# VH-VL binders against Type II restriction enzyme NspV (nspVR): the designs that were tried, part 1

Scores and structures below are computed, not measured.

Target 1, 219 residues: Type II restriction enzyme NspV (nspVR), of Nostoc sp. (p35677)
Amino acid sequence: TILTIEALRTEAAIFSAAESIHPEPLLYGVTDGKAVGTYIEQKFRLYLKEHYEFVQGNSASGIDFPGLLVDVKVTSIRQPQSSCPFKSARQKIFGLGYSLLIFVYDKIDNSTNRTATLNILHTIYVSAERTADFQMTRGIRNILANEGNKDDLIAFMSDRNLPVDEIEAGNVADEILRNPPMQGFLTISNALQWRLQYGRVIERAGQEDGILTVYRNNP
Structure headers, positions and changes below count from the first letter of each chain, unless a header shows other numbers; antibody chains are not in Kabat numbers.
ipSAE, averaged over its two directions, is called F for ESMFold2-Fast, E for ESMFold2 and O for OpenDDE. V2 adds 0.75 times the mean of E and O to 0.25 times the DockQ between the complexes of E and O.
[cut] marks letters that were taken out.
Atom coordinates printed by the task and the answers are left out, and those that the model quotes come from them; centres of patches stay.

## First folded at step 6 (VH-VL; framework fv_roledumab)

Design d04 (from b1 with heavy chain A33L)
Fold by ESMFold2-Fast, scan of step 6:
Structure d04 (fold): chain C 219 residues (1-219), chain A 123 residues (1-123), chain B 107 residues (1-107)
Amino acid sequence: as target 1 above (219 residues)
Amino acid sequence: QVQLVESGGGVVQPGRSLRLSCTASGFTFSDYLMHWVRQAPAKGLEWVAVIWYDGSNKYYADSVKGRFTFSRDNSQDTLYLQLNSLRPEDTAVYYCARHPLYSGSKYGAFDIWGQGTMVTVSS
Amino acid sequence: AIRMTQSPSSFSASTGDRVTITCRASQDISSYVAWYQQKSGKAPKFLIYAASTLQSGVPSRFSGSGSGTDFTLTINSLQSEDFATYYCQQYYSTPYTFGQGTRVEIT
């Protein structure tokens, strides 16, 4: 059986429930978010390999499921953010070009048995068109709703410090006018390496089209 | 076929160093945690160390901590165990073993073992 | 470290016998126990994990049971290829530890 996005979401829910009660000795005392993230990503991928056939991500593709255009993100509820390579300023407006499957964990260390449990509080699917920056797309959509023109868009992008030169800003503004963006729900920083922040996605999951609650563990 | 092959064992004097290798084939090496386990002549199994799939985390038994260094090269499908400051008590057959913790529902056991390489520390 | 104590250390048995080996952990390890078979001069072979789950390809005459601190490996009808040393292992907490082994010898 070939893996589909629907099956991916269903399996992620089952995986999240099981992982939430699994005590893991090798995570005890581990504070490095990258190590925890890689643990969940690898474990989920190998879980799927028992049941499905799919194209695995590699360094060239840059995402976990290139055949599905889905990237997996793992983050702590206490600091719900991750790194993202900066490829294009356009991604802040039109989205990353792929969907996200986000596992949000609360890590609990047990000193008596020297294990850690990753309690998955939320597993959220964000469709590709919703992966743009919230404030950037809100502002652009507001300008368009009030019949703003190309110069208004260029001024707004400049005020928001979008990392584009004057020529590229003009090209992006033309593209916006031709193909208006949807409201994005990530917070994307202007740093050299983009930081994606997931607080709004966690809050709005299940309440916005394209932002699905795959799994929720609510005490 | 899935296999692990150790090499690098030999006879050395106390205080010397030795480097063991373990070459993997037949599976995606970078998907698995790997372990070293040793067995002294006529004795039982003793866990030595574990290394995570990307080499980012390592844990050692107290008896070897500070003397042994575990590493992996995923591009070559190879593990290395650097044995420093060897003692007669380190004399054993050294096995590498695959840890299927990250393979679906399998949790924490050693499912594939190499044939072992003998390290003898004597004067 | 969690101590794993096996009993007996050795025993003699005949083909067709039902044999049991016990393994006791010094603390609660839930079901995080694996069992291995080792024949003279060979590497250990993986038999059971999660206390009771048989590895693919392992004959059904082998079974495991237990939780908490007390675990048992059973061979329902001993075959000639089963004469070996058996080890339990906890993988609940690092450092991982093995029992001292139980040697099953032909009478």
Scores: ipSAE 0.006, ipTM 0.529, lowest interface PAE 10.3, mean pLDDT 86

Design d05 (from b1 with heavy chain A33G)
Fold by ESMFold2-Fast, scan of step 6:
Structure d05 (fold): chain C 219 residues (1-219), chain A 123 residues (1-123), chain B 107 residues (1-107)
Amino acid sequence: as target 1 above (219 residues)
Amino acid sequence: QVQLVESGGGVVQPGRSLRLSCTASGFTFSDYGMHWVRQAPAKGLEWVAVIWYDGSNKYYADSVKGRFTFSRDNSQDTLYLQLNSLRPEDTAVYYCARHPLYSGSKYGAFDIWGQGTMVTVSS
Amino acid sequence: AIRMTQSPSSFSASTGDRVTITCRASQDISSYVAWYQQKSGKAPKFLIYAASTLQSGVPSRFSGSGSGTDFTLTINSLQSEDFATYYCQQYYSTPYTFGQGTRVEIT
């Protein structure tokens, strides 16, 4: 059977519950977040392959499930963030162009038996239109609500240090006026390397349209 | 048919080196962790090493740590075990075995084994 | 390292017999035990994983049970092709460890 977004979410919940109690000896002492993330992404992908047919991601697609327009992110509760290959500063305003399925883990190493358990505390689905920067979209939406014009938008983007020249800023402002963005819920920093921060989606999952609690451990 | 075929064994003097290979066919090699397991003549099975599906993490038995190096080439569906500073107690049949590391139901068990290749360390 | 101890070391049996092999772990390993069959001159064959789950294609006369520290492999109504050495293996913790083996010999 073909994998759908609904089935993806349902299976992610089942996977998260099972993974949360699984002692894994090959993760004992591993502190590299990339290694842990790759482990979860591959394990989930292979879990899905037992039951579903889907197009797998590659370097060209840039995302894990190109047929569904969903990318999987795995992050520690202690620093819930990831790197992101940004194509354009526009993504801070209009979103990444794909949805996110985010596994948030708390890794527990047991030195007595030399195993590690990835306790999945949250699994969250963020729809594509909600993947823009929270502060950038909040400010833009406030300007529009107060009947701001193109110059107001250009000034705001400049004040927020959006990495666009004046010509591109004008083009983006025109697009905003034609197609106002939805409120985004990521924090997208454009320091030397672009990063996505997930604290706000963890906080607001289940309370905002397009930000779904797929799985949550009850204490 | 799912298969693992080992090669590279032989007779070698103490202190010398050998390189073992294991070629996989009939499955998506890059989806699996892989093990080396050895068995000395008339003895039981002894785990040697494991390598993750992408080669990023490796674990070795204490008896071989620092002497043996495990690697894989996913483009050629092949595993390698470099045996350095060989000792008489390394004499054994060496098996490669598949670990369904990232697939659910069989996680952690060695579900497919090669036929083995004999390494004899003697003077 | 987790020590796996098998008993008995050898078993003399006839076709039709029920054979029980025990495997004991030196610490709690939940259900992370696999069983293998090895015939002389051949590679081990995978029989059981997760203590009690039979690998597809393995005859139903084989069964596994146990949890924690004590595990059992049972062969109900032994057949001529079942004379072999059997190994248990824990995959709860690295290093992975095997029992010493139990040889099932014809009487």
Scores: ipSAE 0.045, ipTM 0.609, lowest interface PAE 7.4, mean pLDDT 87

Design d06 (from b1 with heavy chain S30D)
Fold by ESMFold2-Fast, scan of step 6:
Structure d06 (fold): chain C 219 residues (1-219), chain A 123 residues (1-123), chain B 107 residues (1-107)
Amino acid sequence: as target 1 above (219 residues)
Amino acid sequence: QVQLVESGGGVVQPGRSLRLSCTASGFTFDDYAMHWVRQAPAKGLEWVAVIWYDGSNKYYADSVKGRFTFSRDNSQDTLYLQLNSLRPEDTAVYYCARHPLYSGSKYGAFDIWGQGTMVTVSS
Amino acid sequence: AIRMTQSPSSFSASTGDRVTITCRASQDISSYVAWYQQKSGKAPKFLIYAASTLQSGVPSRFSGSGSGTDFTLTINSLQSEDFATYYCQQYYSTPYTFGQGTRVEIT
């Protein structure tokens, strides 16, 4: 059986429920978010391999499920953010080009038992078209709603410090006018390191088209 | 077939070092956490160390902390245990063993073991 | 560290006997216990995980039970190849710990 996006979401919900009550000795005392993320991603991948066939991600594709155009993100509820490979400024406007499956955990260490439990509070699916920057898309959509032109869009992108030169800014503005973006729900850093912040999608999961609550263990 | 083969054991004097190896075949080595477990002559099994599937996290038994170093080379499907400052009480057969990290049918047990390599620490 | 205590230390048995080995954890480990068989001069062989789940290929005469602190391995009708030492092991917390072993000897 080939893995589909629907099966991926269904299995992620089952996995999240089981993981939330699993005491794991190999995570005790681990404070590195990358190590926790690696653990969840690997465990979920191996869980899926029991029953499904799928193409695994590699360094060239840059995402976990290239056949499905889905990347897995694992983040702590205390700092619901992660790094990502930011390929162009255009992604802040039109989205990352892939969907996200986000596991949001609260890690609890038990010193008596020397175990850690990753209580998965939220597992959220964000469709590709919703992965753009919230502020960028909101501003652009407002300009378009008020009949703004190409120069208004270029001025806005410059004001928001979008990292594009003059020529690219003009090209992006033309594309916006031809194909207006949907409202995005991520916060994407302008800094050299590429950061995605998930606070808004956690808040809006289940209440916005394209932002699905896969699993919730917290009201 | 799924196999683990240990090597590098031998006879050494107290205070010396040995490097043990464990070569995996028949499975995707990168998918598994790996353990070392030892057994002194006529005694039971004693867990020694575990290493994460990518080598990033390691845990050691208190009896070997600071003396033993666990590493892996996923490109060669090989595990290493560096034994430093060896003591007579480290005399044992050393086994490598496989540990899947996911729930379901392969939940945390040591499902595959090597045949072991003997380390003897004596004059 | 969680201490695992096995009873008995050794057991004399004949082919056809029902053998029961117990394992007690010093604290609640839920169902995170595995059982291994070790024949003289050989590596341990994985038998049971999650207290009661039999590994593929292990004969059905082997069974496990228990939860919390008390666990049991049963061999329903002992065969000649079953004379070995059996170990329980908790994987609830690090350090992982084994029982001291139970030798099943031929009479």
Scores: ipSAE 0.278, ipTM 0.682, lowest interface PAE 5.0, mean pLDDT 87

Design d09 (from b1 with heavy chain A33W W52S)
Fold by ESMFold2-Fast, scan of step 6:
Structure d09 (fold): chain C 219 residues (1-219), chain A 123 residues (1-123), chain B 107 residues (1-107)
Amino acid sequence: as target 1 above (219 residues)
Amino acid sequence: QVQLVESGGGVVQPGRSLRLSCTASGFTFSDYWMHWVRQAPAKGLEWVAVISYDGSNKYYADSVKGRFTFSRDNSQDTLYLQLNSLRPEDTAVYYCARHPLYSGSKYGAFDIWGQGTMVTVSS
Amino acid sequence: AIRMTQSPSSFSASTGDRVTITCRASQDISSYVAWYQQKSGKAPKFLIYAASTLQSGVPSRFSGSGSGTDFTLTINSLQSEDFATYYCQQYYSTPYTFGQGTRVEIT
């Protein structure tokens, strides 16, 4: 059986519930967020491989499920963010080009048993068209709502320090006028590579079209 | 067929070093956490170390911590255990074993074992 | 570390006997117990995980039970191929620990 996005979401919910109560001795005392994230991503991939066929990602594809156009992100509720490969500044406006499946955990270490539990508080699916920067898309949509023109869009992108040259800015503005972007819900910060912040997505899950609560564990 | 084959054992004097290898076949090696377990002659099983699927996380038994180093090469489907500062108490058959992180409810049990390789430390 | 204590350490049995081996953990380990069979000169063979779940291919005469601190491996009708040493193992907490083993010998 071939893995679909619908099956991926269903399996992620089942996986999240089971993982939330699993005591893991190999994570006890581990404070490195990357190590924790990699553990969850690999465990979930192995979970799926038992029953599904799918194309696995690699460094060249940049995403975990290239056949589905879905990337998996794992993040702590204490600092809900992750790194993101950079393709183009255009992605801050039109989205990353793929959907996100985000596992948000609260890691609890039990010193008596020397185990750690990754309590998965939220598992959220963000459709590709919602993965753009919140502030960038809000500003652009406001300009369009007030009948702004190409020069208004170029000036706005410049004011927001979008990393595009003059020619690219003009091309992006033309594309915006032809195909207005949807409201994005990520915060995308520039650094050595892009940093995605998920606070708004966590807050808005289940309340916005294209931002689905796959699993939620409220104590 | 799923198989693990250890090699590199031998007879050495105290204070010397050996490097053990474990070659995997018949499964996707990079998907599994892996363990080393040893057994002294006529004694029971003793856990030695574990390594994550990508080699980024490692845990060691207190008796070997600081002397043994666990590593893996996923491109060659091979595990390595570097044994330094060997003591007579390290004399044992060393097994590598597979640890499925998730395979239904098999979490953490050692489902596949190698044949073992003998390390003898004697004066 | 969690100490795993098996009883008895050894005993003699005959084909057809019902054999019971007990394993006790020094603290609550829920159901995170595996059982292994080891024959002379061979590597251990996986029998049971999660205290009571039989590995595929293991004969149904083997069964496991228990939770918390007390666990039992039972061989309902001992066969000639069952003479071996049996080990329990906890995988609840690091370091992983094994019982000392129970040797089942031919009478």
Scores: ipSAE 0.358, ipTM 0.718, lowest interface PAE 3.7, mean pLDDT 88

Design d10 (from b1 with heavy chain W52Y)
Fold by ESMFold2-Fast, scan of step 6:
Order: structure tokens, then sequence, then C-alpha cells
Structure d10 (fold): chain C 219 residues (1-219), chain A 123 residues (1-123), chain B 107 residues (1-107)
């Protein structure tokens, strides 16, 4: 009745298997990644709605499953990335504050049938603690392992072009020393639009604690 | 309790325009893709158009492409079909119908239909 | 476009009869077929989806079968409320297409 994170993962695996063989006329010739992402997210939500009770995300909540602290991401295997609302530079170090459920698809258009299939190659769950930037957390953890100090952390963040001024950099360094971050596995770009890149997550799924292979289509 | 109610039909001359509406109640309208289907007098059903749940994507039958425009207002639970450059062969009862977008076996079938609104194109 | 052809165009029957309507697709559409009932002056009513799955609330005397290109709607022991026109519809590919309809008439 009540949706849990475990049930969410189990249902995502079942959904992914069914979706991978489903011919969809509404997606034929569609190249807009937003339209494809919206299709999967809504279809999965409605699938869950028939079986479970849960708090649904809306425009105000910002994430798909606010009660579970999980956001759904849908991305193409050909360019495995998505846009991300960005609250602060801290998220590159401490993570997004929520877990990710990522559907990675390979879209195949069939001109004879005028249908598209979304072959879900990977469905991956990333724990909230693992959603920080890989290079930022690797460098910070190396500094801490070698007994580096506050000034070392500030210099590193500056070298990596973290978008903080000197005062904020000092505050973040103090927080790092008090609460060391875990190794993150996303690539979070410093572009005008923040981008989450999932290449490393796809590669390391099932091989790292907190990065779970929910489903894999390996024909 | 789940209902679709069409309005806006009437008698018009060839070349004129008409705007059809369909108001939904009893379900979360913004979750569903929606269709228009028409039926000429004493003839069978003919699919006209579909619109995604958020209005982001639309498909039209070749017979109406370029003349008909589909839109929706999720805040009002309402669909609109703008009929332009009407021809006598567009004379039909126009139905709106619901198409849920989920992985269940009902996917792709039109599970809820309105009562229809009559469009007559004649001189 | 996928052409859907129904047979027969009309069928004369009496209450208690077994009625069989066929629907043929111009290409393989797997099991992506729905069936609808339409009474005079009314909107179509959803009966069957995925070729053989009965919509909730539809009497068990209705059944569907078939896959690929050939599909059948059967009404076992026809009742007075079953005199109507029946349509098949494919939802395998866009544009969605309907059969021409089969009218089930009282003898």
Amino acid sequence: as target 1 above (219 residues)
Amino acid sequence: QVQLVESGGGVVQPGRSLRLSCTASGFTFSDYAMHWVRQAPAKGLEWVAVIYYDGSNKYYADSVKGRFTFSRDNSQDTLYLQLNSLRPEDTAVYYCARHPLYSGSKYGAFDIWGQGTMVTVSS
Amino acid sequence: AIRMTQSPSSFSASTGDRVTITCRASQDISSYVAWYQQKSGKAPKFLIYAASTLQSGVPSRFSGSGSGTDFTLTINSLQSEDFATYYCQQYYSTPYTFGQGTRVEIT
C-alpha cells in the first residue's frame, strides 16, 4: 500500500523490463530529450499510483518523490546527462541532498511500424551520499587522508574553480574538516547550466557501495 | 463520476472556423494524453489527433494536418480543437477520449469517451 | 497506415445466439487491439483491450482473442442490450485506425 525505497527499486526493475519491449507510437520521430524524459517519468508515476500510496512531487517540491527523497532522471545512453537545479556550491562536495533513480535508454525508431521503443539499458539507484562531484570529493578526501589543513582545502577548491568567494570557501573548509564527505560519483559541471553527467555511475553500478544496479538489459 | 463533456459544435459554411472544447472531471486531467475522434453520419470512427498530458507533443491525422490545432489548459481541465478551413467532408460528431500513459495492459486504448459534439459543414 | 477490416459488415441475430465478429490488420500488430460497442446516438463504450483483456464492468459473455493480424470478438448468448455496432481499433502505431464497424441487428 505505502511506497518504500525498496518497493520503488523493485517496481522500477519490472517497469524497465516491460518498457524495453513496448512499441510507442507517440514517440516515433521524437528527438526532444525532454519529451522522452517526461514520457518515462509520467508513465512510471502512473504505474506506481495504481499499486501504492505515496506523496507525489509537484512544481513546488522540486523532486519526484519528496517523501522518499528520491528524484527520477531519464537520460539517453548516447549522452548520459541531465540538467540540475543548483542551490549552492556545497552540493558538489556534500551531494544533492536526495537519491537518484536513473533510467538510461537507447531509443529505436521503426519507420515501417511508425513506432519508437525505449530500450532501457540501465536503471540505477544512487544513494544521496554518492551524488557529489567525483573529482571534488576525490581531491578533498586525498587532502584529508594526508592531514591537510583549512588552507589546503581552500587552495584546492580555488584550483577547481568552485564558485565561492573567499569567506564562503573558509566556511565550506571548516565544514569539511568537521564532517568529511564521502566519495561522490557524478560529474557536476561548472557551466552556466549545471549538468549532471552519469557516465561514471553507469560504469560503476553494482561495484560501488550506494550505487545499485536496479535493472540491466543485457541481451 | 469520471466524465468528458464536449461543446462548440454547430453548422458552418465551407472555409469557416470553429473551436471545440472538452471539459474533464472526476480524474487528474494533467496525467493523461487525450484524443479527438470523429464519426461522419452513418460512417465509422476516424482518429483525428492526440496531445500529450502536458501539451508538449501533438500528432494529427493526415486528413486534418495543417488545418486543425489541438491544445489544452490543465489549470481548467479543458481541451481545445481549433478547426480551420472546414470542408464538407469534416462533417461529423467529434468525441474527445482519454489515453492513459502507463505500463499497464490498458495502455493505448481509449477508456473514457465524451458524448460528442456535432459539426456540420454545408452551404 | 494500418488498415483494419471487419467482417461481417452486419449480422442478424436473436437473443441467446453466439455472435462472432472478425477484424483483420494489414500488418502484424501483436496484441494491440481494442474493441468498442456503440449504440445508436451514443458514444462508443470500451469493451476489450490487448486483444483479449475484458474491461472491468463488462459482462463475461464478451470475449476477445487473436494475435498478429487476425482478431475476434465473441458474444456468447446475446442479450437485448447487445444489439449495437462494434469497432476494432489498433493502437500499435500512429495513426490509430479503426475497423469500419459491424452492426449486430435483431432478426
Scores: ipSAE 0.006, ipTM 0.558, lowest interface PAE 10.2, mean pLDDT 86

Design d11 (from b1 with heavy chain W52F)
Fold by ESMFold2-Fast, scan of step 6:
Order: C-alpha cells, then structure tokens, then sequence
Structure d11 (fold): chain C 219 residues (1-219), chain A 123 residues (1-123), chain B 107 residues (1-107)
C-alpha cells in the first residue's frame, strides 16, 4: 500500500517500458522541453497514485517524494541536464541531500499519425551520497589522500569558484576534514543558477555503487 | 462526488461571442488534461479541443481553430472556452470532459463528462 | 483525420436480444477505441476503453472486441435501460474522432 524506494524503482522500470512504445497525440509537435518533462513527471506520479500511498511533493518540500527523499528528473538524451534549486554550496561537496530518479528520453514525432513517442532510453537511480559534483569531490578526495590540510582545501575550493565567503570556506574545510565526502557523479554548474548534468551518470549507471540502472532500452 | 459543471451557454446572434466555463469538483483538477466536446441537436458527438493539465499546450478541431480559445485556472478548478465569431453551425450542447494522462483504467479515454451547456446561434 | 464509421445507424430490438454494433477506423488504430452510451437528454456515459476493457460499474452484459480497424460492441441480453445511442471513439491520434452513433430503439 505504502510506496517504498524499492517499489518506486520497480514501478519506474515498468512505466518506462510502457511509455517507450506509447503513441501520445497530446505531445505531437511539442518542442518545449519543460512541457515534455512535466508530462512524464505528472504521468508517472498519477501512475503511482493508482497503486500506492505516498506523500506528494510541493513547493515547500522542493522535491517530488519528500517521504522517500527522492526527486524525479526528466531530460532529453540530446541535452541531458536539468535545473536545480540553489540551497547551499555544500551540496557540491556532500550531495543534494536526496536521491534522484532520472528519466532520459528520446522524443520521436510521427507526422502521418500526428503522435509523439517518448522512447525512454535510460531510467537511472542515483543515491543521495552520489549526487555531489564529480570534479569537486574528486579534487577534495585527492587532497585528503595526500594528507592535505585545511589551507589546501580552502585553496582548492577557491580555485573551483565555490560560492562561499572566507568564513564559510573555513567552516566547510573543517567539516570536510571531520567527514570526508564520497565521490559524486553529477556535474553541477553554477552559472546563473545551478544546473545538473547527467552525462557521467548515464555512462556509469550499473557500474558504480549507488548508481543503479532501473531501466535501459538498447536501440 | 466527482463532477464537472458547465455554464455560460445562451442564445446569441451570428458573429457574436460567448464564454463557457466548466467547474470541476471531487478530484485533483490539475492532474488532468481536459476536453471540450459538442453535440448539435439530433446529431453526434464532435471533439472541439484539448488543453494540457498545466495549460502549456492546446489542440483545436479545424472547424473552430482561430475562433475558439481554450484556457484553464487550476487555482479555481475551472476551464474556459471563449467562443468568437459564432456561426449557426456552432449551435450545440457543449460538454467538458476529463482526459487522464494515466489512471491505469482509463488511459487516454474521456472518463468523466459534465451535464452540458446549450449554445444557440440564431437570428 | 481518422474517420470512424459505425453500422448500423439505427435498429429496433427487444429486451433479451443480443445486440452487436460495429465501428470501423479508416486506418490502423491498434486498440485505442472507447465506447459511450448516451440516453436522450443526458451526457454520454463511459462504457469501454482499450477496445475491450469494461469501465468499473458497467454491467457484464456489455463487451467490446477488435483491433486494428474493426471493432464491435456487444450487449448480450438487452435490458430496458440499454435503449440508447452508442458511440465509438478513437484516441490514437488528434483530432479525436467519434463514430456517427448507433441508435438502439425498442420495437
């Protein structure tokens, strides 16, 4: 009755397989990636509502499944990225604080039938501990492996343009020394707002602890 | 419990406008794409338009394209259909109907219908 | 646009009869067909979707069959409340289209 993370992954696989062959007239000619993304997110949520009880996300929680600490992301294979709420620079080091369920689609329009299909090429689960920035955590872990100190960490974070002031940088460095981060697998860019890039996650799914292939189509 | 109620129909002269409303209750309105379907007196059903659950995309039947405008207000659980440049052939009962994106049982079909509101275009 | 053609347009039947209504699509629509019942002065009532799946609460005397281009609605033992007009509808492609309707009248 209650939705669990195990059930979420299992249902996502079933949903992905069915969606990949579904002709959808409502999406024919739609070029707005946000409309396509919200279509999959909403359809999956409604699918789950028929079978399970769960706490639904809202603007206050900021994620789709606050009870499970899982957020759903939908992205095109052509540009596998999404926007991310900017809460704290610490998220680039220690992770987002929640796991990701990522649907990667390839949209195909059929002009004869006036339908579109969203071929789900990959559905990937990323555990919360793996949602930090790849380069940031790799660099920090290398410094720690070579017995680097607080000043080394502060210099590295500055070189990587982590958005923290001098006092906060010192505090983060102290926290790193107490609680070393795990290797993250996202690319988190911080141009005007944070963007999550999923290329590495797609490449490494099924080959890294905490990065699971939920569903894979092999066209 | 689950219901759709249309309003705004009436008698108008050719070339005039009407605004139809459809108010939903008993379900999460923002989860559903919605349709307008019409039926002329003593004739069959004719699909008019669909609007996505968030209002981001709309499709219209060729017979009404450019004259009718579909919108929704999810905060008030209400659909609107603006009928412009009305013609005698637009005379019909107008129904709003629900299209679930996924319900397991009703995927893609119109599972809930309103009672309809009558639009008469005549001199 | 996909054209949906129903036959017959109307016919007379008696309580207890087996009634079959046919719907043909102008192209392959797989199983994306719904059936509706409409009584005089009322909104349509959803009966069947995916060509053969009964909506919850619909009596088991109703059944649907078919795939591709040819579909049928069958009422096994017609009851007095079944005298109505029946419509098929394809939801494979926009624009969504209905058959012209089949009126089932009491003899």
Amino acid sequence: as target 1 above (219 residues)
Amino acid sequence: QVQLVESGGGVVQPGRSLRLSCTASGFTFSDYAMHWVRQAPAKGLEWVAVIFYDGSNKYYADSVKGRFTFSRDNSQDTLYLQLNSLRPEDTAVYYCARHPLYSGSKYGAFDIWGQGTMVTVSS
Amino acid sequence: AIRMTQSPSSFSASTGDRVTITCRASQDISSYVAWYQQKSGKAPKFLIYAASTLQSGVPSRFSGSGSGTDFTLTINSLQSEDFATYYCQQYYSTPYTFGQGTRVEIT
Scores: ipSAE 0.319, ipTM 0.696, lowest interface PAE 4.4, mean pLDDT 88

Design d12 (from b1 with heavy chain N57T)
Fold by ESMFold2-Fast, scan of step 6:
Structure d12 (fold): chain C 219 residues (1-219), chain A 123 residues (1-123), chain B 107 residues (1-107)
Amino acid sequence: as target 1 above (219 residues)
Amino acid sequence: QVQLVESGGGVVQPGRSLRLSCTASGFTFSDYAMHWVRQAPAKGLEWVAVIWYDGSTKYYADSVKGRFTFSRDNSQDTLYLQLNSLRPEDTAVYYCARHPLYSGSKYGAFDIWGQGTMVTVSS
Amino acid sequence: AIRMTQSPSSFSASTGDRVTITCRASQDISSYVAWYQQKSGKAPKFLIYAASTLQSGVPSRFSGSGSGTDFTLTINSLQSEDFATYYCQQYYSTPYTFGQGTRVEIT
């Protein structure tokens, strides 16, 4: 059977419930968030592979499920964020170009048993059009609602330190006027290496179109 | 079709070294954590070491820690166990075994074993 | 380290007998117990995982039960091919540990 986005979400919920009570000895004492993230991503991929056919992500594709345009993110509730490769400034405005499936865990180490449990508190699906920066899209949408022009958009992007030169800023402003962006719900930093922050999608999951609560186990 | 084949065993004197290999076939090797388990003559099974699917995490039994080194080459579907400072009590048949990482009926148990390779440490 | 203690160390049995092997963990390991069969000169064969789930292809005369610290393997009608040594193993915590083995011998 071919994997669909609906099946992906359903299986992610089942997987999250099982993982939340699973003691894993090979994660005991592991503090590296990347190692924990890779563990969950790989385990979920293999879980799906048991019953579904799908195109597997590689370095060339850049995302975990290129056939579905979905990337998996795994993050700690303590700091619900992840790294994002620096690409185009337009991603802050129009989104990443793919949807996110985000597993938010609370890792509990048991020193007596020498096991770790990844209590999955939230599993959230964020539609591609909702993956843009919240403040950038809020401001742009407000300018458009007040009948702002190209120069207003360029000034706003400059004020928010969007990393575009003069020519690119003009091109982006023209595209905004042609194709107004939807409200994004990620926080995307202006740092040298972009960080995606998931606090707002965790807060708003189930309350916004395109941001779905797949699983919640928050006592 | 799914198979693990160990090699590299032999007879050595105390203090010497051996390198054991385990070659996997018939499955996607990089989807599995792998173990070494040994069995001394007329004795039971003793766990030796585990290596994660990507080689990043390794754990060793206290009896071999500091002397044995576990590694894997996913491009060659091969495991390596470097045995250093061998002692007579290391004499055993050494098995490699497969550890599934996914949720499902076999998660974490050693579902496929090789036939073993004999290491004899004697003066 | 979690100690796995099997009893008895050996069994004398005949074809058709019911054999029960016990395995006790020194601490709670939930249901993370596997059972293996080993015939003389051969590699161990996977029988049971998660305390009670049979590996595909294993005859239904084999069954496992237990949770927490006490586990059993039962062979309800012993066949000639079942004479072997049986090992329990916990895969709950590192280091992974095996019981000392139970030898099922022909009478």
Scores: ipSAE 0.366, ipTM 0.706, lowest interface PAE 3.6, mean pLDDT 88

Design d13 (from b1 with heavy chain N57Y)
Fold by ESMFold2-Fast, scan of step 6:
Structure d13 (fold): chain C 219 residues (1-219), chain A 123 residues (1-123), chain B 107 residues (1-107)
Amino acid sequence: as target 1 above (219 residues)
Amino acid sequence: QVQLVESGGGVVQPGRSLRLSCTASGFTFSDYAMHWVRQAPAKGLEWVAVIWYDGSYKYYADSVKGRFTFSRDNSQDTLYLQLNSLRPEDTAVYYCARHPLYSGSKYGAFDIWGQGTMVTVSS
Amino acid sequence: AIRMTQSPSSFSASTGDRVTITCRASQDISSYVAWYQQKSGKAPKFLIYAASTLQSGVPSRFSGSGSGTDFTLTINSLQSEDFATYYCQQYYSTPYTFGQGTRVEIT
């Protein structure tokens, strides 16, 4: 059986429920979020591999499920963010070009048993068109709603420090006018590391078109 | 065929070193955590060490900690166990074994074992 | 470390017998126990995981049961190829630990 986006979401819910009660001795005392994230991503991939056929991601594709245009992200509820390799600043406006499946965990270490449990509090699906930066798209959409022009858009992008030169800014503004972006729900920062922050999608899951609650662990 | 093959065992004097290898075939090696388990002559099984699928985390039995080093080369589908400062009580058949990380299947149990390689430490 | 104690250490049986081997953990390990069969000069063979789930290809005369601290491996109608040493193993907590083994010998 070929893996579909619908099956992916259904399996993610089942996986999340099982993982939330699983004591893992190899994660006891591990504080490295990258190690925890990679562990869940790998475990979920192997879970799917037992029942489905799908194209697996590699460094060239840059995403976990290139055939579905879905990337898996794993993040702690304490710091709900992840690294993201950006191809262009344009992605802050029009989205990443792929959907996200986000596992949000709360890691609980049990010192008596020397095990850790990754209590998955939320598993959220974010449609590709919703993966743009919230503030950038809100501002742009507001300018368009008030009949702003190309120069208004260029000024706004400059004020928000979008990393584009004058020529590229003009090209992006023209594209915005022809194809207005949808409201994005990520916070995308470009400090020393390009990061996606998921606080808003966690808050809005199930309440916005294109942001689905796949699983929620609410005892 | 899914297979693990150990090599590198032999007879050495106390205080010497050996490097054991375990070559995997027939499965995606980088999808699995891996273990070393040993068995002294006429005795039971003793767990030695585990290494995560990407090599980032390792955990050793107290009896070998500081003397043995576990590593893996996912590009070559090979495990290595460097045995330093060998003692007579390290004499055993050393097995590599596979650890599935998937929680709904055989998670944590050792589902595939190699044939073992004998390490004899004698004076 | 979780101590795994098997009982008995050895016993004699005849083909056709129903054989039961017990394994006791020093603390609650839920159902995270596996069973292995080892024949002389060979690597251990995986039989059972999660206390009671039989590995594919293992004959149905083998079964496992138990949870918490007490576990059993049962062989119904012992066959000649079943004379071997059997080990239980917990995989609930590190370090992973094995029972001392139970040798099943022909009478």
Scores: ipSAE 0.319, ipTM 0.678, lowest interface PAE 4.0, mean pLDDT 88

